VH-VL binders against Arf-GAP with Rho-GAP domain, ANK repeat and PH domain-containing protein 1 (ARAP1). Designs and how they scored, part 8

Target 1, 186 residues: Arf-GAP with Rho-GAP domain, ANK repeat and PH domain-containing protein 1 (ARAP1), of Homo sapiens (Human) (q96p48r954to1139)
Amino acid sequence: ASMGDTLSEQQLGDSDIPVIVYRCVDYITQCGLTSEGIYRKCGQTSKTQRLLESLRQDARSVHLKEGEQHVDDVSSALKRFLRDLPDGLFTRAQRLTWLEASEIEDEEEKVSRYRELLVRLPPVNRATVKALISHLYCVQCFSDTNQMNVHNLAIVFGPTLFQTDGQDYKAGRVVEDLINHYVVVF
Short names: E, the ipSAE of ESMFold2; O, the ipSAE of OpenDDE; V2, 0.75 times the mean of E and O plus 0.25 times the DockQ between their complexes.

## First folded at step 2 (VH-VL; framework fv_patecibart)

Design p1 (from pa5 with light chain S92Y; at its last look DockQ between E and O 0.04; V2 from the best seeds 0.00; counts 0 for: pae E 13.0 > 2, placed apart)
Fold by OpenDDE, look of step 2:
Structure p1 (fold): chain C 186 residues (1-186), chain A 120 residues (1-120), chain B 107 residues (1-107)
Amino acid sequence: as target 1 above (186 residues)
Amino acid sequence: QVTLKESGPTLVKPTQTLTLTCTFSGFSLSTSGVGVAWIRQPPGKALEWLAHIYWDDDKRYYPALKNRLTITKDTSKNQVVLTMTNMDPVDTATYYCAHRGWYSGYFDYWGQGTLVTVSS
Amino acid sequence: EIVLTQSPDFQSVTPKEKVTITCRASQSIGSSIHWYQQKPDQYPKLLIKYASQSFSGVPSRFSGSGSGTDFTLTINSLEAEDAATYYCHQSYSLPYTFGQGTKVEIK
């Protein structure tokens, strides 16, 4: 791991959101909400790598403009960044508690637990989760166009955010729950 | 079967520090999802949540009393300890410890409570 | 903090009568309300969890309802042993808070 690999070591913008996350989310919100298969489709490896390197080096200096970057390159950069976090977005310490929360049967209990879990996250992580889930909530609002409903997004981001190989269905469930209950959880 | 029992001094002088111990059985704070809380009740008054500690040593405090409260656990002894500094007669109350699961928002098991009187 | 206001503070009821206790939250809390029964010189006992779910061992005459800001605990047919103070409690957000209590006495 290189210097600045942790989430808290990143350049932070308003509300403790890493600028790298903000840049990607902002661009995709502007240019990618109606893109078919957004976050499911992979960008070009070389372009994604270059973008990610630039963002990691100095995210504040990177200005993504409409038409300059393919949305799949940006989305791939974001996913890779989140996946490569040393402790994951939900932290190593709290990872299992999040997964276990997904097994709560009562929806009201589950929502309450997610609220508590969010409060337990470091401020930067909490802010990032909120920003990301908010964005994904917006993405799924256009599922008729982009073909990415809550379930499809959960399939993509479950393994990404919890750093799994996709074998643990609970990871996807957490993401799905957070998106579905975004309004009451956040 | 789950049991909790509060122990400590029943009389404290003003400005002194109160130390209460909750000893429990039937569950362990090494188990994921387990939590223990302290709740007090002044004579003839309502219940007031004070603090909570979870299996992973995460702690929560009532904000208005946060600077006076410390909650700790000894998992090996099945004990949770609450300290409260600068006691005042207004802090006279029955103090309860209670079990609360992480994945449940309610206090399902309680101790009998211990009356703590703050007086000169 | 979320303030829970119970109504009434006190009521004297004849056995076999229906008892209704209300708890109002200062903001919407979904169903994150719980009800406790406390008899004199005893610890509070959980009756209802999450607005309407009966806790294990609780008599069927006890029920809960409501969502959002207004919640109700109902004793369908009051028994002498039900004389107690009842508290609502919210777990929606920190700090956890309780209502001021409703004392139920038997006529």
Scores: ipSAE 0.000, ipTM 0.556, lowest interface PAE 10.7, mean pLDDT 92
Fold by ESMFold2, look of step 2:
Structure p1 (fold): chain C 186 residues (1-186), chain A 120 residues (1-120), chain B 107 residues (1-107)
Amino acid sequence: as target 1 above (186 residues)
Amino acid sequence: QVTLKESGPTLVKPTQTLTLTCTFSGFSLSTSGVGVAWIRQPPGKALEWLAHIYWDDDKRYYPALKNRLTITKDTSKNQVVLTMTNMDPVDTATYYCAHRGWYSGYFDYWGQGTLVTVSS
Amino acid sequence: EIVLTQSPDFQSVTPKEKVTITCRASQSIGSSIHWYQQKPDQYPKLLIKYASQSFSGVPSRFSGSGSGTDFTLTINSLEAEDAATYYCHQSYSLPYTFGQGTKVEIK
């Protein structure tokens, strides 16, 4: 049976997305877009864990500052939050249909299928996917400086969002497709 | 460098529809993370956030007014338009548009405001 | 809806003295509070973002502090040009709300 929408159990903020996601995305948008290897690099384990614990306890009370939180610690906390979601961002129930959609050869048909799948996500999950992909689109706009193009981001976020060990190329393809077709999908 | 300016009618009769245009320069709504908001201030009273629109056309409205408000943008003209239906004397206020940058929740640049009076 | 309550509603302060304005939120909002200055017949101008971060071009006499539910804007040495109404604003959750304002006058 389905697990339901676990993201709605998080503290929610602007645009009805988890405050944890908003805090991390906002900080990286302000401080990390030109950081070489952003999202590919790992933060320090102990700092990342303390930050994530603070965010899970009361995300609304956490304030991130340049110099107090390294961008790699924040990016690592965000990735761990997403990877540890009990039902995953795309939900357990829809995981396979998302991965199968990536195998559609006709580009227009694939994009249409992604739009349909987005509508079927729980509202908080859908808003969170849009916010995250919008952010990753922004990150790749600075790829000449940060060295993180769409493909590099897909390698990182495919396994993270679909909760795999990196063995399934379809997870990366979904993320790459969503970023590449951001304008028409969202 | 960043400027915003509100334009539209200054006098509206009850039940009429108000349309306000925010024309801006020094930024573009094609820039990821950027948005424009509408905030009003009744004479002698506090500021009230009404709506905002993001660069990706995502929109948010003050819940009690959601059925009366429509926000749209024209990125090529550097304009954002607010439409508010069924105006009432209680809606008399100075209406401001304001810039939002880089996924931020604060309003860093504001227009000069336009006073809209709702009376017969 | 998160209510922001400012204190005091009004202050009359001798030039060069310290002004303290408090903003209390009806629930914890972390540091998602921002401060604006509005002079008579002018639009609001951003002073402090995220509780304590000074906005570009703001004089160093303005500072902010606090987290959770209690926030403070401080003007360490009041200048004549600082006579204005000051508003706090929360961006923690929709709908965004503002405090009722604190009017500061020169005594």
Scores: ipSAE 0.007, ipTM 0.465, lowest interface PAE 13.0, mean pLDDT 85
ESMFold2 (binder alone), look of step 2: mean pLDDT 94; pTM 0.950

Design p2 (from pa5 with light chain S32Y; at its last look DockQ between E and O 0.04; V2 from the best seeds 0.00; counts 0 for: pae E 14.2 > 2, placed apart)
Fold by OpenDDE, look of step 2:
Structure p2 (fold): chain C 186 residues (1-186), chain A 120 residues (1-120), chain B 107 residues (1-107)
Amino acid sequence: as target 1 above (186 residues)
Amino acid sequence: QVTLKESGPTLVKPTQTLTLTCTFSGFSLSTSGVGVAWIRQPPGKALEWLAHIYWDDDKRYYPALKNRLTITKDTSKNQVVLTMTNMDPVDTATYYCAHRGWYSGYFDYWGQGTLVTVSS
Amino acid sequence: EIVLTQSPDFQSVTPKEKVTITCRASQSIGSYIHWYQQKPDQYPKLLIKYASQSFSGVPSRFSGSGSGTDFTLTINSLEAEDAATYYCHQSSSLPYTFGQGTKVEIK
C-alpha cells in the first residue's frame, strides 16, 4: 500500500466524506439510479483504472459530468476504491463485531447494536458508511427499473466492504440490514 | 450526575429572533454517540421536538420549522444554542433541552425548561 | 410524519386501581416507542424505553407492551404520586413525534 491509501488520508469534503466517494456517489445518483444492473455490471477496465487513478491523485480536480463518463466505470471505480482500503471501511479492528451483529435475531436489538458499532468507527469511516448506505438505499428505491434490490446490492457490497471473497454470507447481511434499516440506524 | 439548564430571554416580541442556550454537565459533546435536542411545549399542550445536534455536528430539524431554526454547539463550553427566527405568539411555550444518545433513541435527561412568552 | 394517538385523553382513577393507556402509531414503528411521565410544573421523565423496558429507578408497577402500531402503558395499582400526564414518543423516524398526552388524575 502506498502513502495516502487510508480513508482518512484522502481529500475530505464536507462532513468528513472523502471527495473521491462523494464524486462517484453524486454522479451515480444523478446519472445511474435507473441504470440496469448498476454496481453489478463492470466498467471497462482501462477506463475504470484511469478514473480511479485520477481520483486518487486529486479528487477535487475531477469533475464528472453527465454523458462524459459511463456510469459503470464510475461505479467500478468506487467499488475498487472501497475494496482496496487497507483496513476496510468498517476497519480491521471492528470487522468481526459487525459480522457478529448480523446474527442478532431481535431486529430492534440488532439495530441498536449497529448504532453502537457506528459510534466506534473513526469519524471519516462513519461518515462514509452513512453516505454510502444512504446512496444504496436510494438505488434500491428504483429496483423495479435498475433490477438492483437490497439483496442484490448486498451481494455486491458485502464482499467489497468487508474484503471477502463472497464466502462469508454475514458480510452481505450487514449491508442488507443497514440498507433495510437505514432510517432507524442513521 | 447529568444536568441540563436552559437560559435566555423569557419575553420576546413578535417577529424577533429567540436565542436559547443549553448548558449541561455530566457529559460532553466530544463523546461519540452523544446528542442534545430541543423540545418545546405550549401551555397545556403536547411536546414538540424541534431540533437535534450530535457530537459530530450532524444536525436535524423539524421540517415545518426548519427555515426558522438553527442549532449549534460549543463543545468547550458544554453548550448548545437554538435560534428561532420570526417568533409569533403561537410559539409561546416552555422550551426544554434534553440529552439523547445516537444509539438510545430516547430523551433520558432533561432540563427544567424555560417559559418563553411571545407578546407585543 | 408519524402520528401517535393516545387513548384516553383523560381519566380519573381511584388509588390501587389498574390504569391502561394506549398509543397508536399511524404506521408500524416496531418497538421504537418510549413513555414519559410529566407532573405539573415539571419536566418529562422517561419511564419505559423500547415499548417494554423499564428505565432506571422506575417503580415496578409501571410496564409497557406492544409492537408495530399498538402500544400500551400500564400502571398496576395506581398510587397518588402517579397523578400526571403521560406521553408516548416514537424514535423510528424523523421527525420525532409525541402523542397528545393522557392526563391521569386521582379520585
Scores: ipSAE 0.018, ipTM 0.579, lowest interface PAE 8.0, mean pLDDT 93
Fold by ESMFold2, look of step 2:
Structure p2 (fold): chain C 186 residues (1-186), chain A 120 residues (1-120), chain B 107 residues (1-107)
Amino acid sequence: as target 1 above (186 residues)
Amino acid sequence: QVTLKESGPTLVKPTQTLTLTCTFSGFSLSTSGVGVAWIRQPPGKALEWLAHIYWDDDKRYYPALKNRLTITKDTSKNQVVLTMTNMDPVDTATYYCAHRGWYSGYFDYWGQGTLVTVSS
Amino acid sequence: EIVLTQSPDFQSVTPKEKVTITCRASQSIGSYIHWYQQKPDQYPKLLIKYASQSFSGVPSRFSGSGSGTDFTLTINSLEAEDAATYYCHQSSSLPYTFGQGTKVEIK
C-alpha cells in the first residue's frame, strides 16, 4: 500500500522508475503503438479511475492484459497520475527554468541546457523523464498508423507534465524538443 | 509448430459435469503473456468465449456462466482443463481451446474442436 | 457487454468479385477488433488483427479497416477457397464477444 502522492513515494523498479509508470508504458508499448489517437483520446472515466486506484494500492500486483483494460483507459490513467503529482514531474522548483530553456534560440545551447537541467532533477524524476520521452519517441515512430506525431504528443504531454497556468506553448515546446533530441539529450 | 487438441466425453447427460482437457505443444504456459482460452460454438450458431487462463494463473470467465465454470492449468503437462457443471441441452456445442500469444487479445491458433452433445 | 452486429448475414458472390463485410460495435472499441475465417467443418482461422493488420500467411486480397464502432473486412477478388463464414471479434472489454457471422458462398 503506497502512502504517498509524490513520485519518490511510489513503488519503484530496479531502474528507479515508478512501477505505475513502467506498467502503463509497457502496456502501451505492447498493445497501443498502432492505436489511432493514442494519448489524445480519453478512456472511460470509471474504468480509468478503478485502474489508477488499483495501481496506486499495489502496482507490482497489477498485470495489464489486452481486453481487460482498454488502451485508452491505461493511457488516461498514466496521464492522470502525472498530472496529479503534487510537485510535478519536472518539480515546482525547476518548472520555470525548464520553460525558459525552451526559448533558447541556439539548438546546441538549448540541448546543453536540457542536459544540465536533467542532472538537477531528483534521480527518480530524471529516470521517469527519460522513460517517458523514450516511450513517446517510440509512439511517434508509428505516427503513420496512430496519427500521433511529435507535435500532437507535445500538445498532450506539455500541460500534463508541467502543470503550468496559461503557458502551454512553452511546455509543449520542451516536450517536443526532448523527443526530437532524444539521442543527444539522454 | 503450435498445436492444440481438445479431449473429453462427446456425450453428457443433463445435470452432469463436463470436463474437457486442452493438450498443446509448440508453446508453454511458463512463457510470460501466454494464455489459453475456451470458446464454444452451438451447431449453426456464433462463437461464444467461455474462459481463459494465463501463464500467471490469472483466470477470467464469461460472467453469466461464472458459477458453472472452472479453468485450471498444468504447465508441466502442457494442459488446460475446463470444467462446466450442470450441463443442459442448450450447452450442446463444439468446444475449442485456443492460444493467446504474448499479451494478445486475439486467438491465433485453435484446436480442431470437440463436439459435446448433451442429451438423455 | 459489447454487441457486434455483422452485415450482411449472407452473400452469394461470383469469383473474382469484391466482398465487403461490415461489423458494428454497440460502443467504441478503438481498433480492438479481429477477423476470423471459418470454413465448413473447420476451426476458425485468424485473418486480420487490430482492425487492419494482416496475420501471418494471410493472402493480400484480405484487408480490414475502421476504428471506433464501424469496421469492414474486404476480399478484393474472391477465390473459390474463400467460401466460408467470417466473424468479427472484439478484445476491448470483457466478456470478449463475436459477431453473428457472415456466410460467403460462390455463385
Scores: ipSAE 0.000, ipTM 0.516, lowest interface PAE 14.2, mean pLDDT 87
ESMFold2 (binder alone), look of step 2: mean pLDDT 93; pTM 0.949

Design p3 (from pa5 with heavy chain S104T; at its last look DockQ between E and O 0.05; V2 from the best seeds 0.00; counts 0 for: pae E 10.2 > 2, placed apart)
Fold by OpenDDE, look of step 2:
Structure p3 (fold): chain C 186 residues (1-186), chain A 120 residues (1-120), chain B 107 residues (1-107)
Amino acid sequence: as target 1 above (186 residues)
Amino acid sequence: QVTLKESGPTLVKPTQTLTLTCTFSGFSLSTSGVGVAWIRQPPGKALEWLAHIYWDDDKRYYPALKNRLTITKDTSKNQVVLTMTNMDPVDTATYYCAHRGWYTGYFDYWGQGTLVTVSS
Amino acid sequence: EIVLTQSPDFQSVTPKEKVTITCRASQSIGSSIHWYQQKPDQYPKLLIKYASQSFSGVPSRFSGSGSGTDFTLTINSLEAEDAATYYCHQSSSLPYTFGQGTKVEIK
């Protein structure tokens, strides 16, 4: 990770959400909600890399126009950005507590625990998590078209957000829980 | 087809509280990403954003007027209500409600607006 | 807050002529500029979103360009029905703001 790669060091937009995240989420919301396999399919490596570099350099100056960017390149850039966060989106300090929360059997207790953990996140992280989960909730609403239900999204974003190699199923469970309980958790 | 319509008093006395209701159709505030905003326009002047509310009850206000503004929603009735306290003649304007998505950021659908005159 | 300054404030244009309206932001906002058309006694209508994307139903003679701080709305060939006040709007950061407006009249 290079200098300036932390979430809080990014250009921040509305509601303390990094502009890079906002731009990607915004574009995908507009152009990718009905795209089959959105977030599952990988973009072209070179295009994704160039886009990510541009966004990291100056997200405010990047043009993401409908029809000009492939949604899979944008989604890949977003996933890579989140994956490459030095401390992860849920922070290094709180990562294990999030995973442990997923093992709570009582749903009401689990939701309460997630609320508590969200309060512990730095403001930028909390805002970003909310924005991302909100977006993913929207994506899954179109699962009949894009084939990305809550479970499929959790499979993708669990390892991404918790920086795992997919071996820990709890990462996906956290994401799945947050999407399923978005309305009551956030 | 999306429609929005503003309703409320068209005449308010100074220091009184204005209450406007936006009734909409064609979308729901139960849908993720959906928001409704209030924008006003004094006669012959520019547009001014006042407040908006999202599906998850997240609220935003124009900072200079934040202490005077309250926005609420009734999802079941497809209504958003704006209250503005301590009205002054300077607050005379056409008040619009508009659809605004969290992710889109623009006001794509507007009501016809309602002229509110503040006068003694 | 981000201040949007439009230029000019007023234009009197002959039909079929090209109209250019500029909007300058006090700070970089990427492409988070939107353009609205407001005719007398009507509500504002969205024309262009994100600097250059035409909204549904908008005639092709309307176009937008720019990034960062400088943006332009262009009417390629002005029609009589295009007499209106045009506003730029930014959604980059709170509070959301509008330009002061550019009034276009038919000469």
Scores: ipSAE 0.030, ipTM 0.666, lowest interface PAE 4.7, mean pLDDT 93
Fold by ESMFold2, look of step 2:
Structure p3 (fold): chain C 186 residues (1-186), chain A 120 residues (1-120), chain B 107 residues (1-107)
Amino acid sequence: as target 1 above (186 residues)
Amino acid sequence: QVTLKESGPTLVKPTQTLTLTCTFSGFSLSTSGVGVAWIRQPPGKALEWLAHIYWDDDKRYYPALKNRLTITKDTSKNQVVLTMTNMDPVDTATYYCAHRGWYTGYFDYWGQGTLVTVSS
Amino acid sequence: EIVLTQSPDFQSVTPKEKVTITCRASQSIGSSIHWYQQKPDQYPKLLIKYASQSFSGVPSRFSGSGSGTDFTLTINSLEAEDAATYYCHQSSSLPYTFGQGTKVEIK
């Protein structure tokens, strides 16, 4: 479709990452890394809707407070924001190329291909992918407690980021690869 | 190569305001996920986290000291500044700035520290 | 606020012996514990992150384990250069807190 890159239309911080993304990521980093099932569990629908609405209206004014927002409501708001992006985080134009890259058998070639594809993303999209994958890397470091290893996170975020109904394993494989190869890709 | 260095007064009088500057190189606060923290250590005692600031200007403070602390950054100068009001002899400590990167909670690179003595 | 309690406060150990330092959290922190070494008049240096992950350049004799509330730093064969105070640090929730320290001496 003809929808533009709504990430560039978001309130951005000094680093060109949408404020809505870093608000959610920061809160979960500070308060949610030990929460069992983080990102897999859904928050309350009404609370998630209200939070997302306030973040869309003026993310800079939203102050998530320790103990006042449930981490599952924050994680659900972030996932819903990403799923609802008109062009998606990886863009419609590049979607199939990203999915095809996941099928490359040679690990060095696959990593090199991901690096190339990242350069082709619009700057805000690239910064957002890096911030999100960095966060998910930290989440899996707590997998002994939160029960969310790399594979579990990929199952959640594959469909979310590539905007599928969960029928395409390649989307999860891209996410898994990016987390596993974080140091060399980014 | 990542380096950090604390600068500021080494002696302050009770009730005065302390201002410390962390000047760093080898990283930038324009990099997503990166932050700088201030940690202090009273002589012979444990480490105490005071505050941190991220690349996106998010700030966090130790709750008991939140009304006395201000952390700010100047990304173009590679500097982070800590201000602590109403100094008391109990605040005598070595003050460190430290790097925190990639959304991690650990402090991987530290400055050498500066001893600040609060007395008349 | 999460309190971290280290044991022992002090340990005097002959070279090549195994050193074990424990850190107990007042509530579950998953694996969000980090270990630092501080030699006299020096700044702290990161050894272990997230309970068991060695930081870059740290000798293999240092290892960490545990999850939930009980954590251990192990030095499998103590070297003279390892005389220092060791601190655990939790990042599970604000405010971040440190243990009171464990001083390890050679003799």
Scores: ipSAE 0.006, ipTM 0.518, lowest interface PAE 10.2, mean pLDDT 86
ESMFold2 (binder alone), look of step 2: mean pLDDT 94; pTM 0.949

## First folded at step 4 (VH-VL)

Design g1 (from gb1 with heavy chain V36W; framework fv_gevokizumab)
Fold by ESMFold2-Fast, scan of step 4:
Structure g1 (fold): chain C 186 residues (1-186), chain A 119 residues (1-119), chain B 107 residues (1-107)
Amino acid sequence: as target 1 above (186 residues)
Amino acid sequence: QVQLQESGPGLVKPSQTLSLTCSFSGGSISSGDYYWGWIRQPSGKGLEWLAHIYYSGSTSYNPSLKSRLTISKDTSKNQVSLKITSVTAADTAVYFCARDEYYGYFDYWGQGTLVTVSS
Amino acid sequence: DIQMTQSTSSLSASVGDRVTITCRASQSISSYLSWYQQKPGKAVKLLIYAASSLQSGVPSRFSGSGSGTDYTLTISSLQQEDFATYFCQQSYSTPYTFGQGTKLEIK
């Protein structure tokens, strides 16, 4: 896939999500759950760039094996892929609505609003959000070892997924809410 | 090995423009999730955040100093620069450049460069 | 702007002591808080980020806790090299602001 392609224009795998996302998530689930600072630490620039280029060219042919790729290079490639999506994971059209939903005081109303917003996303975007949040829920289960609790992941993925210019607490709150309410929302 | 090195004048006259440069080694300033920022510390006082610049070129400034500050980067030289116009004695401080992992947390700092504003 | 206040500008302790340094924000900062160590004439070192996450390479005797407006840095068994000035910082909103610092001195 080209750098200008939206999520729906990417190579899709068996799970109906971009193969790039699947490859990275699968590798980190196998090799990176106990890695200190996973997703917070950046990989080596040249290795991350080379990996991302390989994934963009033909993700189906990229096989990540333990010992051949550093987990920080893979996590950085995934973050950069998500950050650089032309329309974003949550779409530009819905971005402000997602951020506004994070301000809802009533917990049940907030969860209901997130469910509504998820069904309004294009199918590939919705499936990708579900897969990513499921993965982040798994990552935070190992937070005693990897130092990446729900709040740490929100700090990383808020700006990444909503494409903000730096830290945005509302974007982080959306990510925290989706992780904390994963069972109810998805 | 990530290393930041500040450089600038040791002395600058009141009303002049202060120019500071931070050189980054051990990586690229253009390809990560990083902000590059400037923080200063007057003698015997606390830390004051001045500005940051994102790898994309987007900038943010401390509102109390915004009209006097310009932060910029040169990706080909791996440098981040800060200019402060119309300096006064209140700008006398040690100036640090620092890398921010995109999250408002400064994980690597330079050693600092002392700037004295005096005639 | 969010004001960050450390309860004391100086604290005396002995090697082996458990030391707690406190920081209070003028409003809730939702754990967007970090702790830094500064030794005389040296660069600042990040110890704790996101209120409770230990920075890589930082000894396990350092820990952070807190929520809302109240945060603490704890050193479980003080070592000689820990005598330094400690700063808290909020990153909830810009401008980022720091506490005034707490200088940890030999008793």
Scores: ipSAE 0.294, ipTM 0.743, lowest interface PAE 4.6, mean pLDDT 87

